# Ledger of designs, part 2: VHH binders against Fibroin light chain (FIBL)

Target 1, 244 residues: Fibroin light chain (FIBL), of Bombyx mori (Silk moth) (p21828)
Amino acid sequence: SVTINQYSDNEIPRDIDDGKASSVISRAWDYVDDTDKSIAILNVQEILKDMASQGDYASQASAVAQTAGIIAHLSAGIPGDACAAANVINSYTDGVRSGNFAGFRQSLGPFFGHVGQNLNLINQLVINPGQLRYSVGPALGCAGGGRIYDFEAAWDAILASSDSSFLNEEYCIVKRLYNSRNSQSNNIAAYITAHLLPPVAQVFHQSAGSITDLLRGVGNGNDATGLVANAQRYIAQAASQVHV

## First folded at step 10 (VHH)

Design k2 (from g2 with T50L Y102Q)
Fold by ESMFold2, look of step 10:
Structure k2 (fold): chain B 244 residues (1-244), chain A 124 residues (1-124)
Amino acid sequence: as target 1 above (244 residues)
Amino acid sequence: QVQLQESGGGLVQAGGSLRLSCAASGFTFSSNTMGWYRQAPGKEREFVALIYSGGSTYYADSVKGRFTISRDNAKNTVYLQMNSLKPEDTAVYYCAKWPNSQEEYLTSYAFDIWGQGTQVTVSS
């Protein structure tokens, strides 16, 4: 049968095109200009700016969601780990190989909880910069700190599901972050890889408008606490409806 | 009713050792990240060490190689073994708990629960 998506006013996902994703992203990146970034992170930043400049919503949504997460990881005073992302990656790739996605569905709550916490960190760049040195990035604790996952199987699935030329270029750069000896780089690699898994990317596709509003508020120097809460609710709602 | 109680502080000569304990109650200890902060007179609190629920550890550069954080999930206790102590380690040491539920993760900016502290004084 035919699937009809009908939303009331105020429930319709915000369209990134109304907010010019490229300008929103550019202003948000200014908040972490002072951070020490590897060449690979700078290359990811450039790819995401290029994606945000594309005319299609999917590229813009992906660029916004990845930018928010990377900025949060760069802003945390104490690095977290990548265990929630690694769990999502491994359970998804296990699901692809086995046909059983129950483990993947179970991994989504902790992962999107960590995503929501990262959105709080972004707002703290504006409203409470003195507390960021106490902040701890999201962590679950596991062997290897989340560095142990099937990177190539994950990217096989990502690239097989997409026609995007940006993803091929991004794969090469994210692989450099994955192979780095720097834990922040490793965490960012896992975060990006988990974000781009096809069913996870659909969550961000649906919630990107609220994430864009958050980045716009932060980029303008505004307290975005209410916008964080909205983005978290949209993400949780979209995550509850994930299909594989 | 989350409670954290530090103990094991005291006076020690430079080069000596101390072991701090933090007894925890009122939450599922084994699923929570735990940590230690310290505050010296006239300075802001600073991070010392943490141990994730899975057992991985992370240390401030100033204590790496000298301090060891550990946990005993059966006793709901986190420890800080401090070796090769220096006068600059003099501070009140605080135990801290990291958020663990989806609600806690969505709203937390830092460790959300702190103990009362235990004084460590290192004499030259």
Scores: ipSAE 0.006, ipTM 0.275, lowest interface PAE 10.7, mean pLDDT 79
Fold by OpenDDE, look of step 14:
Structure k2 (fold): chain B 244 residues (1-244), chain A 124 residues (1-124)
Amino acid sequence: as target 1 above (244 residues)
Amino acid sequence: QVQLQESGGGLVQAGGSLRLSCAASGFTFSSNTMGWYRQAPGKEREFVALIYSGGSTYYADSVKGRFTISRDNAKNTVYLQMNSLKPEDTAVYYCAKWPNSQEEYLTSYAFDIWGQGTQVTVSS
């Protein structure tokens, strides 16, 4: 027999916020203790809040998606790894240089598999806020744990894709994360960079609504199991439509 | 401990079908993304398909429309139905478990690919 979980719209929690993306993000970040955040991560948080406060959907979508990704990774424990993120970044930059994106396409599955799986951790923040950030386990096997990649080339592509001033600010902060001596910070840099790759950003743009619902549910203190499933569905669907 | 055991591989003619199974143990199966990879001789391991805990699926371009990944949580098993097989599908197929950090913290085991693999050979 085959088992497929179906998302129920009835599982979507009622909104208790003002309906703004920035409010949703703010409440989500409240589940992450500030004492566990580097200065750079705190700056990223503020940038994303400001980004979410913009009037255009693209900015809001990007902010929400990044927030979810970062929180998910932080929830995974210390330090985790960024192997899938590094792979998707390197393969993309290689694609840009060579014109061949076959490798990039192959890297998407592993990456979004990891992204989708990590969304489950966001839901765990509601259940056990204090027990997520200290998880320890073996990292996936890759060079440098995925913390070394073609950073500058990636961000050249990212910055070329948008004229948003927020990306310039993010570049500076993410570069600090990238160059930090903290593995978790390095991983966050990789995840942010991966999220902002133009084809990947498009996937998250299309999935932003479901991700917002997930973050809202978490922010409201509700069980978000169904919302995770819904976000996974939209991510999978959007990822399947990537054309490069 | 985490264990993945693949089965169902074999020799099949081009255009034929196979159904692979992966029996999982040692972790909470229902909450984990599962998937399949494959590795052909002399080639790098490549992603084939994944299925989220919620049942949503994603496929590599090379297998879209031909392969179907599914899962049975009651049996802790993930499947790969392979139709319209081609010689280029010849490879060792591996079952994969995506990381679950919370579970990994408890068990101290985390790998995306764990099975020994099952050989699939498609003859022309």
Scores: ipSAE 0.328, ipTM 0.691, lowest interface PAE 1.4, mean pLDDT 86
Fold by ESMFold2, look of step 12:
Structure k2 (fold): chain B 244 residues (1-244), chain A 124 residues (1-124)
Amino acid sequence: as target 1 above (244 residues)
Amino acid sequence: QVQLQESGGGLVQAGGSLRLSCAASGFTFSSNTMGWYRQAPGKEREFVALIYSGGSTYYADSVKGRFTISRDNAKNTVYLQMNSLKPEDTAVYYCAKWPNSQEEYLTSYAFDIWGQGTQVTVSS
């Protein structure tokens, strides 16, 4: 009789946790490897990994904040909607046209409330991984489910605010998500667009350290409940200083 | 102190209409987001509609095209016009105010201050 030995190894080793944005987001992405992702989402993931590898804090902060939002949307077994994001986008672009940002300021509370709920969903990847397929993403229930917003005006403002070559490429990819028939893709497009609006991006720029700590905890398999609370407090502090 | 009082509920036949009102006091109404939720017998509370201070509105899919949220800042009042009512719309309807503390915005999927509710019953 003959015995045949076979070996199975991990084909792609994990990045080593060195505390930098690049390894932190790379290790956090492992927790949604089993989700079905469109090619456009995979392309955004690669852009964010490249941004996280840049030497400047602004690129790293943007990559961390966007990664957190995307992972949160992928974490829920049943997609929610993008209504809070769409309202921020439309209220901001209306403010740019009119000079009156009162509606935009009011839209920030609900949006950052949804961000906070999404941060808790990220922690659920670690503490309740087998139950996520039953979870429902946050939803407000609005016309079009958050697909109805001025995508082009928002991206005009985003691109005008930064010289980053990554944003030009990201615009093209996010536009594919925006035009998709898939609701999860549409939700991700709205949240990336809202995250990158200049005054919203400033909030995440100021709070990125706490979001990095959260993603690092999750990426290492730790219960990050305290890190969620900390990130929520830093986001609230930064949001109170929004200027337009 | 913040106070919300609903009115306008009652009994109505299927296909009928009701207009709910919510009188607000104790905060700067014109700068706050307001919403309506409902709780049907044996169900958890669910979102119905919201209106931001800037006038943008959002509706649950189950009520789109039938319900309209509006506000009158001069009267500190938010309204829910309910048309083409169905028996499944039977619920206690709650008016709500969005959290205005920056720390509270990040931990809640729901509004922070609620009215006492008004009963809507839709019969066949």
Scores: ipSAE 0.007, ipTM 0.198, lowest interface PAE 12.4, mean pLDDT 81
Fold by OpenDDE, look of step 12:
Structure k2 (fold): chain B 244 residues (1-244), chain A 124 residues (1-124)
Amino acid sequence: as target 1 above (244 residues)
Amino acid sequence: QVQLQESGGGLVQAGGSLRLSCAASGFTFSSNTMGWYRQAPGKEREFVALIYSGGSTYYADSVKGRFTISRDNAKNTVYLQMNSLKPEDTAVYYCAKWPNSQEEYLTSYAFDIWGQGTQVTVSS
């Protein structure tokens, strides 16, 4: 098996925090109705805001990727499922156990399809907040609705890959979401977990520059459509180069 | 309503080529990631390729270098050019729409959906 290590927050080179990244993340969360947020979701929100306030691009990229996925699910009036995320998680843990990551590689397409789609939300949501509406969530119809996966095994791998304090905090909160009887919460737990898997996290790290460019563009109030496309390009490339 | 309609399938000899098309309607096509799946008899449906709204592409390892996904936003159509076809490529191919439509930002009234599929048969 191959282990991809994440860098700690202190080991990643930091840039000057101009506040733009954290501002965009905060603004994105402001468009989600607080009355629909559980305590766990509120905690995740704060964690991701803190993460976005870090000066390094990797933290900012992780924060925005998670945020985009979460708000996409929270905006749905009727929750769908988390099949793509669950498949990534289960196939990864199976790969770790068996040494065969063929299934994991196969699962990356659908997952990053969603990731790329969700990046559009960061641009559109900040530009036109009044257009936020609830709808029906996605449904792939997999067993368990994507809410049955190797949670502990996944997080063992995640926590072993980095000493980041944010991951430890997220573990506790995501575990609450996972054990919740709320389908949206369960879906969010799956997506956060999937985003944080070492090889998946590496994709975001490799794409960090383009993702932070997106944040800067949006933060400046510019139409970031082109930057979204650019980020999607880097994500696709990085995802294609995953080594497991 | 969201609709996807595949075409272009058929019988082809190994080493041959086919070009599949998927006509999409009922959503803002240019803002959505599109993709292709396939399902062989007795096997699970598997991912083949996707194309982001920005035009970037991602492929399953099994089709890399042989298949090319593309899109024409003016025609609301996604394509799959399949070259160097193999018998193991035999399957029903489905066009796919990813959720989280950007038609109304966070609003998405459609589930992940597939078309009816088009049969591709590659003979030895």
Scores: ipSAE 0.430, ipTM 0.733, lowest interface PAE 1.1, mean pLDDT 85

Design k6 (from g2 with Y102Q L106Y Y109S)
Fold by OpenDDE, look of step 12:
Structure k6 (fold): chain B 244 residues (1-244), chain A 124 residues (1-124)
Amino acid sequence: as target 1 above (244 residues)
Amino acid sequence: QVQLQESGGGLVQAGGSLRLSCAASGFTFSSNTMGWYRQAPGKEREFVATIYSGGSTYYADSVKGRFTISRDNAKNTVYLQMNSLKPEDTAVYYCAKWPNSQEEYYTSSAFDIWGQGTQVTVSS
């Protein structure tokens, strides 16, 4: 058995949705070319908008993190790869099976590095919105594609870890993306899956305050460069302290 | 040079209150996330509270509703208001700063910048 140490939901501040989070998410998606949006992507978009409309910071943080990762791939004509995400997923599922999470812990660095970079895209909404259209997905450069990971095992763990209604919806959509012949879709599926792994989700959960500050800053139309940096640092720290 | 200096600790009876302060210097305080940790005798250092640069807060479940973290950017100071103190809150409380370098966290376990700590003792 594997015990994942996670913070109680009560540790995460909750607030009434003032619409700023959802607005930021919506605005981000507006800069993604509609021609690059499959039905599955559109569904993900709606799910994440709904998630961002929730009153709790954890949901908002998850929504913006996923959004940032997705738009990093969709905004530009040149997508990145999902190697970091795939490695996180595979090393996690291996950890679950073996009880050894050393590889998983090591895989978190590159992945959350990309996550941190993606948060810059959110800030672009205020400092240079046009840049979102030309954003490039992250690339680690691995052999194979982002689709090379244990999808079912990952989602078994994900679905077992939370009662969130959003996860069930995301599962169906992400599965479609995973099975797509489109490599960009596969990569997006990998990133979403990685984001939702229980210990990874916990990092975002723990980092919800910093991410929410970013959202509020951007939502208010302020340059949130400092807030991005702050969120990056905290996420990195949280990632380094993952307990599995 | 980055410096953190805690103060305000002491002996207090259960149910009492204390207010810790952490004076920071050597960095741009307003742009940094600050936090409090504590270490009880024979236990590992544990998270208590975090206040982000934007003002949002995060608390350990064990202190939520009792402790309040705040900051005064004009004074480069982070505070921990501790109410309804319990004997189990007895510990050395440390002020922490998130490092500016992200590289260390991505590649290995990194450490916060810490103060020397201040002792809080809650008697029953």
Scores: ipSAE 0.024, ipTM 0.436, lowest interface PAE 3.8, mean pLDDT 84
Fold by ESMFold2, look of step 10:
Parts: structure tokens; C-alpha cells; sequence
Structure k6 (fold): chain B 244 residues (1-244), chain A 124 residues (1-124)
């Protein structure tokens, strides 16, 4: 019962670019080396792909925005920190506890400026990957490297803002990243958490079309310099209209 | 203007130790990520170690357990303690600074400022 002509060559093809969120984020992920990714990061990638496959815009926009943020953070070969994310998370949760959001309002411009600059790194995966692998990721510096923030208070607010079953599952996975001993995992937990804060998520909901265009350009191997600039503009416009 | 000055390189026997220093000026040292890179003859410059402004560290696999990066914010100096040196550690070692302010981040590339380097040679 010995078979001598068995088909054993399995190649995993790229998702076909159909312009939809799921294929767009899948194809952009192909540019990120995942040889050393933690299992928890791969689980987040799977949740975001499933979320992007939903028929509603809010799920698709959330998946696209989170994917862009994670890819930007993973683009450089040496981990950065999560200090920008921790700052906006702490400013927001302080506002929720006190009823005073003045600190959070002040943190929005700097945070979205930082996020917008990080989008340049996504384009570098295509146009300058050799240099990028030796670069340190975005790192603003702070005590604890961005690991010191009120994770549970942030996620209480996130989960209260939506009845999405994806957010409940995502909370469990992101909590594993938050509790990891790996700094890259901790950074990703902080950036996902910051992206999902209700006022921040509103900005990305409004700007997701431009972020989708950027990820699609990168996923097709194109120099997306103009698409980065366009995404930065739409994010800044949406951020200027947030009132808390 | 940012300036980085490496020192402490030299010739050492295999199994020996060296301590490199990088004196920094022209920026707020305590708020900046610092790192060490090296370039061996005929090879690309490669990452060695980084120390974040908050004190966390990260190492290349090839040096983990043998090299220690540290910083003294009062002296604006980053160090690389190199123990159990091997001939393959022979290289020019460079100190580097990465952008870590919002304004600096917007005005600079992701590939920031380097010193001139210090030669480390490990003999058998």
C-alpha cells in the first residue's frame, strides 16, 4: 500500500485583490516578515481578517485601521515603544474617571500626528525594506516604554461602546499581549487599545477609506507616498472634529 | 547640533572584554533611544543593541548574554560592555540616536544619526 505518486506540493497563494477590506489587509500583511511573530499577534491578525470580512462598514473600518497601526509598528526591524499609545490611553481613562477630558483633548493632536507619521513606515516596506530592517521602530520614550496604563479601564470603555462579539474576543487576545513578557507584544496591545478608544475609533471610522487605499497600494507593491499623504490629511481632518 | 563620539575600541584577545562608550551632546539625552551597531569588513552594518529612554533593552541574538548596553543619563553617555569576545565580533562599532520627539519625528527619517565609529579587533 505504498503510494509513489503523491501530490505533496502545497503553496499558499496570496489573496486576490478584489478591493475589499479582507483582501486588502491580507495582502498588506504579506509585506511584514512573520517568521518571529508571536502566536498572539497571529491570533490578532486572524481576528482582524474575520472582522474585515463582515458586511458592515464599522467592522471593516476598524479592521483596516488596526491593521495599519500594527503593520506600521512592526515595519522596523527593531521594536519601538508604545509611549504615544500609553499617553492617549491614560489621558482618556483619566477623563472617564474624573469627568474632565481636557488632558485627553490635548493629547489627540499629538497622537494622530504620531500615527500619521507612522504611516510613512508602511510605505517603506515597499520602497526601502533593506534600510527598514535595521531601523528602530517609533519610540517617543517614557517610563516603562508604554507598558504603564490602565488597560482594564480602557477596555471597559471600549466594550461599553459596542456590542460587537469581535471586540469581546479581541479583548481576550489583547489582554494576553498586554500581559506578555515580550516588549513587541506589549507595544501591539497598547496600540490596538489606543485605536479602539471610542473617540479615536471614530476618527478611524471616518478616515478608513483613505487608509484602505494606502494598504491596497502597499499590498500591490506600489510606492504609496501620495496615499500616505492623503491618509494623513483625512485623519487630521477627522481628528479636528472630535469633541469630548 | 547632535554629536555622538564613540571610544573604548581596541585590540583584545578572544575571550576578553571591552567597554565601549558613546558621549552624546546637542539633544536631551534622557528622552532618546540609543543604540549600538557594527560593521565587519565586507558585510552590511548590523544591529547590536538598543536601550530605550525608559531603560528597557533589546539585543541581537548573536550578542545576547555576552553584551550589555547601559546608559548614564547624568553623563549623557551610553555604554556597551562586551564580554566573551570572539573573532566574529571584530568590526567598527557605531553609536546611534533615534528620533523620539513629535517634532523631531516629523522632520527626520526613520534612519537617524550616527557617530564615526570605533574599531574593535578580536584576535585568536
Amino acid sequence: as target 1 above (244 residues)
Amino acid sequence: QVQLQESGGGLVQAGGSLRLSCAASGFTFSSNTMGWYRQAPGKEREFVATIYSGGSTYYADSVKGRFTISRDNAKNTVYLQMNSLKPEDTAVYYCAKWPNSQEEYYTSSAFDIWGQGTQVTVSS
Scores: ipSAE 0.006, ipTM 0.424, lowest interface PAE 8.9, mean pLDDT 83

## First folded at step 12 (VHH; from k6 with S108D S109L I113Y)

Design r4
Fold by ESMFold2, look of step 14:
Structure r4 (fold): chain B 244 residues (1-244), chain A 124 residues (1-124)
Amino acid sequence: as target 1 above (244 residues)
Amino acid sequence: QVQLQESGGGLVQAGGSLRLSCAASGFTFSSNTMGWYRQAPGKEREFVATIYSGGSTYYADSVKGRFTISRDNAKNTVYLQMNSLKPEDTAVYYCAKWPNSQEEYYTDLAFDYWGQGTQVTVSS
């Protein structure tokens, strides 16, 4: 069955899933074939499980959102690209350097549109498991397929925004994915980096409850079409409130 | 083959309104996230609005409160209602299709980004 957790616009955020976010994440990772997990991806998986086990909402929200994005990206039989992520990373770092965030604000629609569309892929693991091997991951097209962005400037901003020891460890692992010769590893590095940009992370902080509900519904073997729509709604609402 | 055909553009006075339409074919419209972009002369293409398959919407700051994106799944059409138009809204407007896992089984839909565009000109 499917359980829906909702937050009103006027309520303070609650702990995600009453402290069981790590269990939801662990079940979600079971959908990914072990042959699709490099050593670096396995290390990311472990960091995200550890973050989901922390007692603070921000760590749990970050772990849930990153897990959903990575699993969606790994679910297609033919990998896509990371162009929306690279664009939001570059426009953000340009904004930090220049003080002008207009380009960053313009990049958010394509990025969050892409994220929301990828939530449909997670539901397909349950509805049409035999068909995903023939699917093609999202590809928007750009130079380098999403490998060309200022990785170090982005991570300087990410690390400056938090004292979390998990982010320092995650930086080292994501840098290995970024420098990999494997396109899928490069794509995952870009998506993790984009998810952790401080204004982007706030969207996911506000949307994490609905994303958790989606992952739980999928993990229980239920058609989660309504939960996908709900998560898309919360992402759109939260993205409308971004300011820097 | 994916086809997106924009219509409804034209010349309008500042403060006026237009409604753009985008007729879609060659893919399962109701399961796709759709969007609008625009490009003014000498500028890069910029995001305007997104509508998810579930009906939720997201807007660029420059159009928030003035523009409304909507969809009619029975007619395979996405709309952009544009109110309180300003001269800076002058551009070619493009509708766009996001990648979708359902259509990706056929591979013909893998990266078709937008239509041919419709001109909107807002005069003083």
Scores: ipSAE 0.006, ipTM 0.344, lowest interface PAE 10.8, mean pLDDT 78
Fold by OpenDDE, look of step 12:
Structure r4 (fold): chain B 244 residues (1-244), chain A 124 residues (1-124)
Amino acid sequence: as target 1 above (244 residues)
Amino acid sequence: QVQLQESGGGLVQAGGSLRLSCAASGFTFSSNTMGWYRQAPGKEREFVATIYSGGSTYYADSVKGRFTISRDNAKNTVYLQMNSLKPEDTAVYYCAKWPNSQEEYYTDLAFDYWGQGTQVTVSS
C-alpha cells in the first residue's frame, strides 16, 4: 500500500468570496469561443465557476488552475497535447502499483512547467486580452498521442481522496471528454485528470495562497506579472516536496 | 546580493511567546514570497510558514493557530509571531526566499535563499 501525505484544510486560509475569483474565471471563459465548446466543456466551465465561488482558497486555486489549462487548449484553435498530463497520470498509477514513484516525481517537471505557463494566461486578462484569446496549448510532441492513460485507475484515486461534490461532477464530465472522438477534448480530459491526482492536487492546495493572490490581483485589474512569477516559484517548491 | 538576517530568537518557557524578524536586502522584497523554516536537533529542516507577495499566508499543521507570519514591505522585513510555544518548537529558525528565476520545474529549482538562522529554545 502507498500512503500519500495529506495536508489539512486548516493549513489554507479561508476567505469570504467577494466575487473576484469567480469573476476572473468567468472572464477567462468569455475569451473562448462558444463554438469551440462542447456540451461537456460548457459543463466543466460551470463547475469551475461554481468552484471559484467557494470561500476557500483551495477551491479557488483548483478552479483557476484547471481553467487556465483548459483555455490554453481551447483559445487559439491550435491544440496542444496532453503528453505531460498523461505521463503524470501513468507514472502515478504505476507508482501506486509498484510502490516506486521515482518516475512520477520526474514527470512533475514538464507538467508543472505547463501549469506555470498557463497561469500567465490568467494575467493576460489584464495586460493583453488578445493574447489570451489566441493562446496556444502546450505541446511536447509525444508519439502516438499523449492522452493514452489509465483513466479509471486515476479517477478511483481521485475520488477516494476527497468528498468534494465537484469531483463527482467532474468525473462524469471528464469521462465524456475522455471518450470523445475529439482529440482536443481528450487532451483536456487528461489535463484535468492530472490536475486532480491526489499528490498533484496537494501541490495546488499548498500553493493556494499564491494562486489566489494572483486571482485577486487580476480581479482588481492590476498587472499581476509578479504574482504569476511568485505562484510559479511556490508551485515549483511544492512540487519538489510531494510525498507519495 | 540577497541577504537575510534573522533575529529575535532566545530562551523562553513553554507557553511563552517570541517574535522573530528577518531583515531582507538585495532584492525587491515586495514582489517576493517569504517564508520561515526550522531545524530541530537531529531532524531535517521543515517548513513553518509562508507569506506570499500578495499577503496570503500558509502554515504547517504543527504551528497553525499558534504562529503568525507577517511582512512589512516598507521595512523589507518578514516576521514570525510565535505564541503558545512548546518544547517541540525548539529549533534554529531560518528565513527563506524563493528563487528569482524560473529555469525548470524540477527539484533543483526549489532552492531557497536562507539566513544564518536564529536559535529558539523552549524549556518545559
Scores: ipSAE 0.020, ipTM 0.371, lowest interface PAE 5.2, mean pLDDT 84

## First folded at step 14 (VHH)

Design f5
Fold by ESMFold2, look of step 16:
Structure f5 (fold): chain B 244 residues (1-244), chain A 122 residues (1-122)
Amino acid sequence: as target 1 above (244 residues)
Amino acid sequence: QVQLQESGGGLVQAGGSLRLSCAASGFTFSSNTMGWYRQAPGKEREFVALIYSGGDTYYADSVKGRFTISRDNAKNTVYLQMNSLKPEDTAVYYCAKWPNTQSEYGSAFDYWGQGTQVTVSS
């Protein structure tokens, strides 16, 4: 679960599918079953399935948003980088240390643009499967490829925002991905960490219904081009409301 | 103006080795991801390897364990060490550069060299 510090229950959208998010993400995962996955990625997948099976919106929203990001990273034939995620993580943790979040606010546009391009990749699993071997995952470019960020400071903030036992277990597993020698694992660690930063998690909390619709469409084998555009629109609208 | 110049191709017997080089200019080499693609006659262009600016590498399944990409930032050069060559490796090999700004989002490498021919005989 992700704690919403900036919204009341009356402002939280209720467009996620109650109790069925685990089925939606399970069908979406089937599209990347043939990909090489580390045991840590498989362990994250199981945590997210368990989280999606909870009856509360916040757990389902978090599971859906993280699942979409991970599937996107697994779908591209050539991995992108984690630079957009690393930038938002470092900007956020610098803001926590200094009390100045201007850099974090500046990092949000590039990060959510990158997220939107990841959502396009998910649809490509259905509409252009033969092209994926040559597709490149979204990339921003930076020194270190997005491997360098303050992982521990980010997770301190994430865990302080919630008492969820899922987050404590997830921290341990994501730390293995962060410390891996595998670039795909490192990219996934950065994206999960960025997704869970409290102000970022609020964007996904508001957008989760549209992301669920996208994953359902893809999971059922449907061309989801319109659903991608809708999810991108909801993400952009929610991102305009970010407060720290 | 971005310039990429490949060299080191040639004719080699199966099981042999070659080392390709790509000299780069017109951009900050050390902050850019570099890669190699190849194209056999009548085939579409195929990914071979890349090296991220941070040094991590990624390879096509068909070349894993046989090819090694590396870079020398002092010489603005990327290399492809090709071992245990097979006739299937016969192609024109292209060096490529990845865009490198925070505002430029995800496309495949969009700057190519002229290519260097590698021919592997049985």
Scores: ipSAE 0.006, ipTM 0.340, lowest interface PAE 9.5, mean pLDDT 80
Fold by OpenDDE, look of step 16:
Structure f5 (fold): chain B 244 residues (1-244), chain A 122 residues (1-122)
Amino acid sequence: as target 1 above (244 residues)
Amino acid sequence: QVQLQESGGGLVQAGGSLRLSCAASGFTFSSNTMGWYRQAPGKEREFVALIYSGGDTYYADSVKGRFTISRDNAKNTVYLQMNSLKPEDTAVYYCAKWPNTQSEYGSAFDYWGQGTQVTVSS
């Protein structure tokens, strides 16, 4: 478990970009007000920071990718849904059970389309945050808003794919988010779960450098439009190489 | 309001080519991911291709190497160049806009056009 100490943003000096993934993540999180985060989301934030502080690339990549996804999702004032995430999760677990991943393959386009679009939202936090304050997040209108899916089966696959102790901690927190009565928390749970699906995680690992650059740019308060495009390119390339 | 209008569909022989167009309005086109879907009779709507705001693309495996998605931001238009068409490509093709949270909408959904029929004869 992670111990969370809450402080006023004014009491904590902003982290310096020292070139490390952990600092990049910390600075990116500064664009999301802690008052808008549940305790569970704060726990996830701490887990991801710790994950990013690890020496192995996989942990850093995962932490950066998840951070980007979560921040993008939190950018809207009113939560949307998690339909794209739910679809990719369910289709993956169905694939695992049936051996047929055709549905999963079909779900990748919509999912990564949304991922790419969400990268723009991250940039908007810097260049035009006012546009996001009262905006409603993306919504596809699927059953249950994408907040009910094969959670346990997904995480069985996720936990089987890695021996990282952080995933065990993350499982516990994400499960709380999944079971919460808060739509934003549910959405975040879905996005985290989707990001960690083995073939999806691989895509983000391959594109983690560009995502890191994006988060760094944003963290520095720069217009990251070009970095968004660059990250989109790498994600598209990596996604095109998914084989299941 | 978001509007999408597809065109360019028709009847073509196997091995032939078609170019679909989608005229978009009601949103900042250049900032949005656009895509194409298709639905054959008795089948579920399926993803075909997407193009990010930055211009990079992703394709379904079934159309990879044969179809090319592109965009002209000056014309607010997304295209789907379809080469080496097969009978199994027969479907209604739909243009799609990915949702966003820009203030110009207030709320965002996936938006679809009315579709354009593509028929590939053997």
Scores: ipSAE 0.178, ipTM 0.596, lowest interface PAE 2.4, mean pLDDT 87

